VH-VL binders against Protein AF-9 homolog (yaf9). Designs and how they scored, part 48

Target 1, 217 residues: Protein AF-9 homolog (yaf9), of Schizosaccharomyces pombe (q10319)
Amino acid sequence: MAPNTRVSKCQISRPILVGNDAKPLTKEEKEKAPTDHTHTWRIFVEGVDGEDISKWVRKVVFKLHDTYNNPTRTIESPPFEVIETGWGEFDIMVRIFFAPEAHEKALTFYHHLKLHPYGPRMEEMKASGGLVESVQYEEIVFNEPFEYTYKLLSQNPIGDGHGLAVESEPDHPFSQQLEQDEADKLDFAIQEVKKTIEMYKQQVQSLQGQKSSTPVE
Short names: E, the ipSAE of ESMFold2; O, the ipSAE of OpenDDE; V2, 0.75 times the mean of E and O plus 0.25 times the DockQ between their complexes.

## First folded at step 17 (VH-VL; framework fv_retifanlimab)

Design u6 (from t5 with heavy chain D108E; at its last look DockQ between E and O 0.30; V2 from the best seeds 0.66)
Fold by ESMFold2, look of step 17:
Structure u6 (fold): chain C 217 residues (1-217), chain A 124 residues (1-124), chain B 111 residues (1-111)
Amino acid sequence: as target 1 above (217 residues)
Amino acid sequence: QVQLVQSGAEVKKPGASVKVSCKASGYTFTSYYMNWVRQAPGQGLEWIGVINPSRGSTWLDRKFKDRVTITVDKSTSTAYMELSSLRSEDTAVYYCARGEYTITVGSEYGMDVWGQGTLVTVSS
Amino acid sequence: EIVLTQSPATLSLSPGERATLSCRASQSVEYQDYSYMNWFQQKPGQPPKLLIHDASNRATGVPSRFSGSGSGTDFTLTISSLEPEDFAVYFCQQYSDWPYTFGGGTKVEIK
């Protein structure tokens, strides 16, 4: 059957989270795991703000290290995740497949599985008993989608105005960099809001201290 | 004009390391995966690995994992491949090649732009 | 990993003749409407040049005498009427599974 016509000069964005969490095995879990395994971990692709991405994602394929049984794992319904045990960190290939009616090629991400505390929050992770999270925010851009996908995504927004792009040149590299720049700006704005909330918390704590520590007779 | 310009030829002794650069121009560097591919004299093409220039995430063929490092410098739109513990079998032309879009679904061309190649010769 | 077998290894032809190059994959490289198979041309002393992407789509600037076809595991590159500049080595390449792999090449040479 002939596919729908592409919607000219249109880009639609959808946010996802791609990443893993991990923690050391408990004593009970070690008894059921292979002898040399030390951690349980979960690799996933999720929507943001509780959104159900299965409306436009048909399946996700995770390719694990060759030492795992059946290392190519195909997940055809949410939650799009794989839960395993292991001892080593390795690269996982994550390929997202769209609905057949979308007539689009799959999109690929590469994720380095983290089991051990790392980065600037390393000491915090150690203090939490070794709970590790390594998660990236990704904004998938559908460039000049077919009418099926345009209608699906336009009729199923993910929240507060995100997900529809203004007309742009579809093959121009700058338009794609502009979308990435917008995502970076959103991340920055979130951090500024967090700083503002901390300022107000400090002001509240100061007022409570003044009330409790300076009685006047 | 979209192009990839690689560093010049290298002659190395066994056991040394080599670092090849690939400077991109004429397009948004962080929007496309960057591949590394090599070709030994008179031989076919061998894919080495790939990097997401926006995230720095990589995947390397297991044959190279302990000896190859792929990195980028976003401020100069330059990709790098470093191969260590060189052997005579590593003598080849090394190419960078622009890959698929990193976050875009739609029309695209994989490995549509190649660097001119960097000959690495390993001899005593 | 997916092995790509190209045949013949060498085609000896004259300008104006039709060239037919075959590439067979050890497993399917297809998902729905897309075959994850590309074709490249390589001339002496030059990097590979993309000719056909996704089995049948000509890359920008590639003459219409080049066409690709096939699906699943069997793919064909056709040059309808050879020009002098078409005598080169041609490689197929799959990107459906990791690592990405190339065929061994077909050399098209002047008879």
Scores: ipSAE 0.798, ipTM 0.891, lowest interface PAE 0.8, mean pLDDT 85
Fold by OpenDDE, look of step 17:
Structure u6 (fold): chain C 217 residues (1-217), chain A 124 residues (1-124), chain B 111 residues (1-111)
Amino acid sequence: as target 1 above (217 residues)
Amino acid sequence: QVQLVQSGAEVKKPGASVKVSCKASGYTFTSYYMNWVRQAPGQGLEWIGVINPSRGSTWLDRKFKDRVTITVDKSTSTAYMELSSLRSEDTAVYYCARGEYTITVGSEYGMDVWGQGTLVTVSS
Amino acid sequence: EIVLTQSPATLSLSPGERATLSCRASQSVEYQDYSYMNWFQQKPGQPPKLLIHDASNRATGVPSRFSGSGSGTDFTLTISSLEPEDFAVYFCQQYSDWPYTFGGGTKVEIK
């Protein structure tokens, strides 16, 4: 078969984790960090259950917020991660480049960097000073992959081929439940932001109304 | 048929906000990125930003980060672009355009489907 | 950001003639085997229409008279024989890096 032939009517998928963790800076770390930074965070791309994805991933490019020096970070070997300090949450572009031999086009993700806990346990989590984690489980689907890609990715099936477990297990923390929990957290965060925006809008309107009522003496 | 249908023309005053909608049909809404692009009268095209409808994650051009919000309603397969603090220079036709697959690698390509455009006029 | 420069700004030609449009990027838009460059056609009052993706691949339904070539920083859109319906503005667009950017456009007009 010609090395550049696609396998027609075939799909193959591989799971991947795109996510971040974050924790507050210690007093000592704050002294070394830029002014106003409050957290250390890590953005990463990993295989599921410790899979070495370097066999089919060549490099990962992370595009950080423009306020960072050299906001484009290229990681060419595992671990595919960037560690930084910061104070604010922002979206990170994550572009995955596949093995050159695969001849597959790069895939792009966006991940919202999470520094703070959200949801009903937010205060508890803040008080504990605990690690915040935000992880996206993604199944990359190669549609009509090249023969090389198909062969490479079919050699080591991950798990039982059924996708995410329904429930998290000690050795397999990623599950449908976890995914749902993350989704719920995100929804909660979005709602909170919406409320905040609405509050500020109301405040602005109130202030504008007050300005209009002040007679220009 | 794959189609993007946008909301109608808007006339706004400076300082106001506008929210443009883009309803998708004929494809799985959450499987493709959605882009927003604008074009001032007689001018070129300017990319505003993109959203992953499945995750709600966005990337915006730095020029718009403080004034643009892109959102989606999965239940209606509709993307939204809200632009606040409108200025005269924001007068343009705003387009939504379907992007690439969010999680699929293959023969598909982005920017292949566009909405009809929404004229937003900002005038005092 | 990646700046795309299109030339010429205006191209005046007759039906049946060959049109050659250039797009130059301020930096390479090529990664591995792919050039992240699109070409669009836009007619008055209409949204852009995708013609070429990945520098050289015709989009679905695009006539064979349209072809894209180039790599790295230099790209060309060629219309082998202009049809009356081909008189329009053409834009190149890179999607190699954010923000996505467009060229200034080339207007192909009737001579």
Scores: ipSAE 0.769, ipTM 0.873, lowest interface PAE 0.6, mean pLDDT 89
ESMFold2 (binder alone), look of step 17: mean pLDDT 90; pTM 0.923

## First folded at step 18 (VH-VL; framework fv_retifanlimab)

Design v1 (from u2 with heavy chain S54N; at its last fold request DockQ between E and O 0.36; V2 from the best seeds 0.70)
Fold by OpenDDE, fold request of step 19:
Structure v1 (fold): chain C 217 residues (1-217), chain A 123 residues (1-123), chain B 111 residues (1-111)
Amino acid sequence: as target 1 above (217 residues)
Amino acid sequence: QVQLVQSGAEVKKPGASVKVSCKASGYTFTSYYMNWVRQAPGQGLEWIGVINPNRGSTWLDRKFKDRVTITVDKSTSTAYMELSSLRSEDTAVYYCARGEYTITVGSDAFDIWGQGTLVTVSS
Amino acid sequence: EIVLTQSPATLSLSPGERATLSCRASQSVEYQDYSYMNWFQQKPGQPPKLLIHDASNRATGVPSRFSGSGSGTDFTLTISSLEPEDFAVYFCQQYSDWPYTFGGGTKVEIK
């Protein structure tokens, strides 16, 4: 069968995790880190339930903030991750390249790096030493995949084929509920940022109003 | 029919903010990235940024990071681009454009465009 | 950022003639089997219209007279026989690296 033939009217999907974790630097780590760095963080692409995605993922490219040396990081073998230190949150581009034999186009994700506790469980995260975990569950869909892709991905079905469970289980932490929780965290964080921005805007306006009232003697 | 419909023309003063909307119809809004592009009069196209409507994740060109906010309302299938601290050089037609699939492999990017929104910044 | 240079800036031709437009990237926009290059047509007062995606694939509804070729850093849009409605500005665009960037455009005008 010609490796470049698509399987018509067929879809196949594979779950993947894209996310980051972060923790504050210890005093000792701060001494070794660049000036002003406050956190260690890790951006990663992983399989679900410990799946080795290297069978169908060739490499992952992470584009970090421009302030980092070599902000484009290419990871060609598991673990597909980048570990760095930093002080600020920023957006990371994540591009997943599939096995060359699959001839499938790369897929891109965007992830906002989270360093600080956020969302409705902010206090819990603080109590846990400031450990942050921000992960998105995605099902990569191959619509009319190439025969190679179809064969490769059909050989090792993950799970019972029913998608995400409604609730998390001890052996299956990823669920619809978990996804909703993450969404809620993000929404909460966005609202907090908006409030902060509004506060600063008001402060600036107040300061400008005070300057206009100073009579130029 | 797949279409993107943008809000009407805006006239703003320097220092003000503008928020342009882009309503999607005819397809699953959360399944595609949404791009924002602008074009100054008689000039080329400039990419501003992108959002994943399902996740709310964004990436902005460095030039716009401090002044642009891209958001979505999933309930109305509408994307928004807000530009603050407007300058005369921000005078342009702003476009939303559908991007690639967010989770499906092999899609075409920039295949659907809004009609454009003229933003004029003048003193 | 990846800079895209289009040439010529203006192309004056008559209906029925062949148009050849060039787009050069400052670095390769190719990954594995795919070139992350698009071509757009834009008419006055209208948004850009996708013509070619992935360097050589015609978008849905695009006439066969339009074709894209090239790899790496050099790409070409060809209009085999110009129709009156083809007189417009054409842009190349890369989405290989961020930020996404556009060429300066080639204006195809009637001679």
Scores: ipSAE 0.871, ipTM 0.948, lowest interface PAE 0.4, mean pLDDT 91
Fold by ESMFold2, look of step 18:
Structure v1 (fold): chain C 217 residues (1-217), chain A 123 residues (1-123), chain B 111 residues (1-111)
Amino acid sequence: as target 1 above (217 residues)
Amino acid sequence: QVQLVQSGAEVKKPGASVKVSCKASGYTFTSYYMNWVRQAPGQGLEWIGVINPNRGSTWLDRKFKDRVTITVDKSTSTAYMELSSLRSEDTAVYYCARGEYTITVGSDAFDIWGQGTLVTVSS
Amino acid sequence: EIVLTQSPATLSLSPGERATLSCRASQSVEYQDYSYMNWFQQKPGQPPKLLIHDASNRATGVPSRFSGSGSGTDFTLTISSLEPEDFAVYFCQQYSDWPYTFGGGTKVEIK
């Protein structure tokens, strides 16, 4: 299916949170969990300021460590999260799929699951009983979005200018693709003209060859 | 112009380590994922892993995860791949390749490649 | 991991002929409008060059004689009329699932 028209010279953004929280299992939780698990954790994708991102996010896929049963977890409605128990820290692939009407490729983030206190706030986390948060604020950018996405986001802005259109960058792949499409049209037209010229050249050569042939005796 | 320029060829003995560099220019280094791929002589291509140059977050193919480290230096727009405990089967050309945008929807992947770095492992 | 099977391994053709290269994935590499399948050209001593991204989109600067098609698990690269510079090895590559993988290649050689 052909997508709708992209809105030229337009860039719209939306903030999201991507990350995990974790805490040690309580005694009761340890009794119910696999014997080598030490923590409960939650990986997620969330909007800010109460935004319901499901209006433009269709689903989020979390790919967990291959030791988990069914490690590819597909979440098709909010909250976009996975809650598990475990013992180790590993990389989680987070892929955000947009509404069909957006006609956009999925966007991928890589998140290192944190279970243990770390970084500048390590002592604070230890003091809180090992409650850990590892959360990144991301500014998702839609460059030259299709009309559906443009209308959806521009009609529902967040206060700090998010969801308001600004001009796109000139070197973005969509701008480059437009230039390539125009070049392809010209190349096609040139090839058609070349075919016509070659046909004419061959007809002229054939006529010249007939005039140059050795007379029959 | 957009380009990725890699460090020169290396000859190593088994058990050693190698660190290949990939210097980016002509674009915003931190806005695109950076991938590493290798190609053994006469063979196809094998993906090694990826890094977000802004965040430093990575994902490494489990075949390499215990031996490979991917890092960046944002101040020089340079990505690095270090492979340790080298074996003769690690002899290959190692490529860096620019991936998708890290936060912008709709980018191409693997559109710009470095020239390749031949790593030869022999005793 | 997703296995990509390219066929034929070798395609012997003359300039001006049409080349049709196949790539089959062991599982679907698509979501809605997009198939996470790329095509590359590689000449000796050179890195791969992106030709087609996302199954059917011609990369910037790639001649219009190159086209891609297919969906799901079955993909095709077509070169409508071979030029001398098109004799090379062609790889398909998926980035739908981790690890990303490449096909074994199809060598297009002069007959």
Scores: ipSAE 0.799, ipTM 0.895, lowest interface PAE 0.9, mean pLDDT 87
ESMFold2 (binder alone), look of step 18: mean pLDDT 91; pTM 0.924
OpenDDE, look of step 18: ipSAE 0.854; ipTM 0.919
ESMFold2, fold request of step 19: ipSAE 0.506, 0.763, 0.763; ipTM 0.758, 0.875, 0.878
ESMFold2 (binder alone), fold request of step 19: mean pLDDT 90, 89, 90; pTM 0.923, 0.908, 0.922
OpenDDE, fold request of step 19: ipSAE 0.863, 0.867; ipTM 0.947, 0.948

Design v2 (from u2 with heavy chain A109V; at its last look DockQ between E and O 0.37; V2 from the best seeds 0.66)
Fold by OpenDDE, look of step 18:
Formats: sequence, structure tokens, C-alpha cells
Structure v2 (fold): chain C 217 residues (1-217), chain A 123 residues (1-123), chain B 111 residues (1-111)
Amino acid sequence: as target 1 above (217 residues)
Amino acid sequence: QVQLVQSGAEVKKPGASVKVSCKASGYTFTSYYMNWVRQAPGQGLEWIGVINPSRGSTWLDRKFKDRVTITVDKSTSTAYMELSSLRSEDTAVYYCARGEYTITVGSDVFDIWGQGTLVTVSS
Amino acid sequence: EIVLTQSPATLSLSPGERATLSCRASQSVEYQDYSYMNWFQQKPGQPPKLLIHDASNRATGVPSRFSGSGSGTDFTLTISSLEPEDFAVYFCQQYSDWPYTFGGGTKVEIK
């Protein structure tokens, strides 16, 4: 079978996890980290249920904030992750490059790095030591893949099309509910940021108004 | 028919904010990234940022990170770009443009554009 | 960022002539079998229109007289025989790295 033939009218999907975890630096870690850094964090791309995605993923490129040395991180072997320290949240571009044999274009995801407890469970997260997990469940769809890809991905039933379980199960923590929870957390965080921005805007305006009222003696 | 329809022209003063809308139709709004691009008069094209309408995740050019907010309303299949602290240099036609698939491999990028929204910043 | 340099800035030609437009990237926009380069046509008062994607693939509805070629850092858009409607500005655009960037454009004008 010519390795370059697409399987017509066929779609195959594979689940992945894109996300980050973060925690406050320990006292010992702070001594080794830059002075202004407060957290250690990890951005990662993983298979679901322990799947080795290196069979069909060639490399993952993470683009970090420009303040990092070498903000573009290319990971060519598992684990597909970057570990860093920092103090601020920022957006990370995640580009997945597939095995050369797949002859497919790269796929891109964007992830907002979460460092601080957020959402409706913020207080609970704080009480638990400030560990943050922000993970997105994604299903990558190959439309009319090449036979190689089709065969490769069909033989490893691990993660076969199990749609996100509606409910989180102990063995499948990634559920629609989890996604909704994450969405809710994100929405809450966005609202908090908006409030903060508005507060600072008001403060700036107030300061500007005071400066204009000081008579230049 | 697949199309993007943007809001009308805006005239703003320096320091103000503008919010441009882009309504998508003819395709599944959440399945494609949405890009924002601007073009100053007689100038080239400048990419502003992108949003995943399904997840709300964004990536912005560093030039705009502090002043641009991209959002979506899934219920209306509408993307929004808000630019704050407007300057004269922000005078441009702003475009929304459909990006690649969010989860499907092998899609085209920038295949559908809105008609553009002229934002004029003048004192 | 990846800088795209287009040449020439202006190309003056007559209908029926062949147009060759160049786009040079400051770094490679190629990975494996794909070049992450697009070509756009823009007419006055209109948004850009996608002509070529992935360096050499014509977008849907694009006439066969338009063709894209190149790899790595050097790309070419060719119009085999200019039609009156082809006089416009053409932009190359890369999506290999962020931020996405556009070339400065080549104006194809009637001689």
C-alpha cells in the first residue's frame, strides 16, 4: 500500500492533555531562583491515560513569555514539558509537530499559564498549599489521514474516542465537568482581572486629578 | 455562505477605547481560531492576536498585550477586539480573519476575512 | 520575529505579461514537508484575499494563472499572464512563528 495514500472519508482522533501545574517556591528553591520569582510551574503536553504520544508526536514547541531566556522551547522527546520559575501568569503557545511519517501540518494550542489559585475553589486551593492545575482536554482530529497515521492510531485503542466522561471518575479525571469547572475558573479569573484593572484605572485618575490641583507655588 | 461581518467605522479620541465586533456565519464558530489584523492607511498588515473561540484562550503580539483584549460570545458567534488607550498611530482598518482549525489537523489559515472596520483616532 | 522582505516594491507590467514576485524570510518557515507561507491579494478598499497557502497550494477559487513556489526562506508568487483584475498589491505572510508577520507588499501596476 503506497505509504502516501490518504484514507478517504475517514477521521481519526486522539486525545491529549495540554496544561500546566504550579506551586509556590519553597524557601530553599527561592534561594536558587531569581529574586522576584515566586512559583515553579510546568507546562506540558501529555497523552491520556498514560498513552505514549511520542509514537505520533515528533516534537512540541512551547513559546513562553519574552522575558525568559530563550522563550522558544523545543522538546523533541518525552516528557513534552517545560519547567520554569516565575511570578506572573502569561499565555503560552503550544505547537505540536507530528511524526514525519504522518505528513501532517502542526497543530497549535494556546494556554494561559495559571500560577495562582483561581475560580470558585480558590480558597480551597490556597488552603491546600497553593497547588494549581490548569489542564485542557483536547481531541486532535485527523481528517483523511495517511494510511500510516490511520494504522498507527487505530492500533492503540488507548483513549479510543471515549468522549470526555460526563462525570469525573477516579480513573478518568478529565471529564466534561472538569472542563466546565475550568471554564468557570477562567471566567472568574477574567472578571477579577477586569475588576483589578478598573481599580487601578481609578487610582491613576485620582492621582492625576490631585496633581492638577496642586498649585505651582 | 461562510462570512465574517464586522461592526461599522469608529471615530475615537486619544485615550479612549474601541471595541470592534466580528460576527461569523456559515461555519462552526468554535471550530476555527479567529485572528485580528490591522492595516494603517497606505501601510502593510500587522497581526494583532488570535483567540480560540471554544476555549477563550488567546495569544497577542507583545505590542498589544497591554492594550488589547480579544473575546468571544459563543451564543452569537461573535468575536470582539477591544483596544484601549488609543493613539493616533492606532488609526487603521481592523480585520478579523478566520484562522486554522482548533483541533483538526491540516487546515488553511486566513482564508476568510471580514470587510474591515476603520478606526480613526483623532483629537 | 520573522521579517519578510518582498521585492520588488512595485512591478509595472502590461496585461498578458508574466509577473514574478519574491518574498524572502529572515529565517526558515519550513518544517518537514510544509512551508508555512501564504500569499494574499489586496485591492483598494477590500480585505486581503488568500491566493496561495502552504507556499504552493492555490486557495479555493483562485485561477490557475497564479502559482506559488519556494522553500525555506525564499518564495515566489507567479502570475503567468496578467489579467486586468490582477493589478493589485500582493502580500506574503508567514505563520511558522509568532507573531505572524506580513511582507511589505508588492504593488503590481499597469504599465
Scores: ipSAE 0.807, ipTM 0.891, lowest interface PAE 0.6, mean pLDDT 89
Fold by ESMFold2, look of step 18:
Formats: sequence, structure tokens, C-alpha cells
Structure v2 (fold): chain C 217 residues (1-217), chain A 123 residues (1-123), chain B 111 residues (1-111)
Amino acid sequence: as target 1 above (217 residues)
Amino acid sequence: QVQLVQSGAEVKKPGASVKVSCKASGYTFTSYYMNWVRQAPGQGLEWIGVINPSRGSTWLDRKFKDRVTITVDKSTSTAYMELSSLRSEDTAVYYCARGEYTITVGSDVFDIWGQGTLVTVSS
Amino acid sequence: EIVLTQSPATLSLSPGERATLSCRASQSVEYQDYSYMNWFQQKPGQPPKLLIHDASNRATGVPSRFSGSGSGTDFTLTISSLEPEDFAVYFCQQYSDWPYTFGGGTKVEIK
């Protein structure tokens, strides 16, 4: 079957979050984990504000450190995540594959897994009992997509400021200005997403605490 | 127009370190992955690793992970590769090469190469 | 890691002749429409130059006499009619899995 024609002078962007969270193992979790493991962690690719990205993402491959069993993890349906335990920080390859009908090459991201408090928020993370997040907001750009992808993404726009851009080219002056405007919006969106993630982490902590056999007064 | 210009040749003793620079011009530096590749005299090409110039995230070939550091300076559009604990077998021409777009689907890979930097390690 | 085996090691040909270069991968480098396989040309004292990306796509500015084909594990670079400037070493390269790897090269030389 011949593919659709590419839509010329068109760029469409879609937001995703790529990153990890981690926390120290509870005593119960440590008893089930390998002896030298200290943390549970989750590497993921997800939409902003709970968007289901599976409409345009077919699968995500996470390549873990060679010391993990089956270190190449292929996730073909949401949630696109891997949950593991460990003790060390390492680089994870994250490769996003699109639907075959889109006729698009996969896109690769590199993420350094964080288990320990770091960066400007290090003291805040220590105060939270070692809860760590390392999450990047990415705007995937489909440059001159095939008509299938153009229709799919145009008919399902996300958010107020994200979506179709037309007559954009890499290195074009107007494309650079649009890129800067999106970066400014990104900073705001990241802060709002961080607030939402903190709320959900607190809910998860509450549920995990309910599984504890040693109540804390 | 688009080019990658690398630092000049280096002669080093075993055990020393070398830092090779790669200055990009004519394109948006942070929009493309930057790769490092080397070629020993009369030998084939060997990939060292890759960096996202926007994020600073990297992936390095295990053969080099203990000795190589790849960094960028976004303000000067320059990538750096530092190789430590040099051995005679590290004698090679070191290349930077522009790779895929970091966030755009459909880019070429390794489409623009620097001129190469000869690093000679001799006693 | 994925090993790329190029053959022959050397092609001795005359201008105007057809060159056929082979590259075999130890594992598949394909996903759907894309084979993560590139071809480069390298002349003495110069960096590699991209000729073909993703098995069959000619890079910008590369003459039409260069073509690539193949899928899965078996790939071919063809030069339909050799020009004097085409006598060089040719490398295949995969970026399907990490580390990225290159073939050992095929030298195309004047007979």
C-alpha cells in the first residue's frame, strides 16, 4: 500500500513527560527485593494532565542497565512505564514508536535515572523522606507529517496553546520565535504539572502506608 | 553554511587526558543530537556516545563510560569530549557528528561531520 | 552489540562500471518502514560523508548514481556507474541498538 502524501510546510507538536520518580523501599518492600536494593523507581512516558497518548504512540522501549533481567523492556499499551527496584543511578534509553500507518521513524530520548535528592530542590526532596522526581517536558514535533498523522493530531488537539503550526521550517526566524514562546509556556506548565504530581504522590504514599504492619504514631 | 569545526591535533603521554572541542555554526545547536566517533589509523569507525545539547543527557558506549565525559556549552554552540587515562590504543582521529533531531520526527543521522581531531598517545 | 559485516573488503573496478557493496547485520535493524542502517563514503584525510540514510534514502546533494536497498539484516549500496571521485572507502552503520556500530568498510579502487 502506498503511503499518504506528506503535508508540506506544516509542523504539529504534542507534549509528553519523560522521566522517573523514586523513593526508598519500605521495610516490607525491602524484604521482597534483592538484598542490596534500596529504592523503588518508575521510568515513564506519559501525557500532560492525564492525556492518553496511545492514540499516536504505539509502543515505548526502555533500555535499562545490563544488570537487570531482560533489560530491553517493550511496553505496547499504556501506562508506558517500567517499575523496578535498584540502588544505582544509570542512563536509560527511551525510544517512542508511532503507529505504522503514520510512517514515522521512532524518536529517542536519554534519561538519567535519579534515585537520590539532587539539584536546586535537593533539601526539599530530603525533607520529603527521599521522594525524588526527575521529569522533563518534551514537545514532540511532527515535521511535514503524512496526511494520516495530520488528521489524527489535528482532530484531537491538546490544551490551549499546543497544536498545529503551519508554514514553519527548522531555523526559520518565525519558527525560532514560536519555539521560544513554547519554551516560556513550558516553564509554567512544568510548575503546574509538578504540583499535580506532588498531590498524586501524597495519595500514593497514603495508600502505601495503609499496607504497613507497623502503624506510625 | 552548516559546519562543525573541531580543535587542533593533540600529542599526549599515556595516563594523561585530552579534551576535544566541536563548535557548531549555521544551525540551531540544541535541536540535534551530537555524536562522537573515532577512527584509529588504518581502522574502521567506532562510536563513542551521544549527547542531547539542550538537556545535557548522554548515552556512552560501555567501552568508554569509565574514561569519557561528553558535555556542551550552549552559549558557544560547542560540544566537548574528554577522554582520560589515555593509552596508546586511544591514538585516533576523533570526530563529532550531528545526528537526529532531539524532538523532531524524521531527521537524518550523522549528516554533518567535523573535520576530525588527531589525538596521538605516545611514550 | 550489533556486528556489521561488509563484503567484499576490496572492489577493484574501472570508471563506468557498476559497484555493488554488501553489509550484513548480526541482528535485524528494522522496524516497520525503517531500517536503521546508513551508508558513508570516506576519502583519505577526510571525514565520512553520509550517502544513504535509513537503508534507501539518498542524502541531500548525493548524486543519483548512488542507491541503497535491503531490509532486516541484509543491505546493499549500489553505484550504478563509477566516476573518478567515487574511488573511496564505504562504511555501513546501524543505529538500531546501542552502542551504534559501523562495518569494517569496502574499499573501491581503480583497476
Scores: ipSAE 0.699, ipTM 0.848, lowest interface PAE 1.3, mean pLDDT 84
ESMFold2 (binder alone), look of step 18: mean pLDDT 90; pTM 0.921

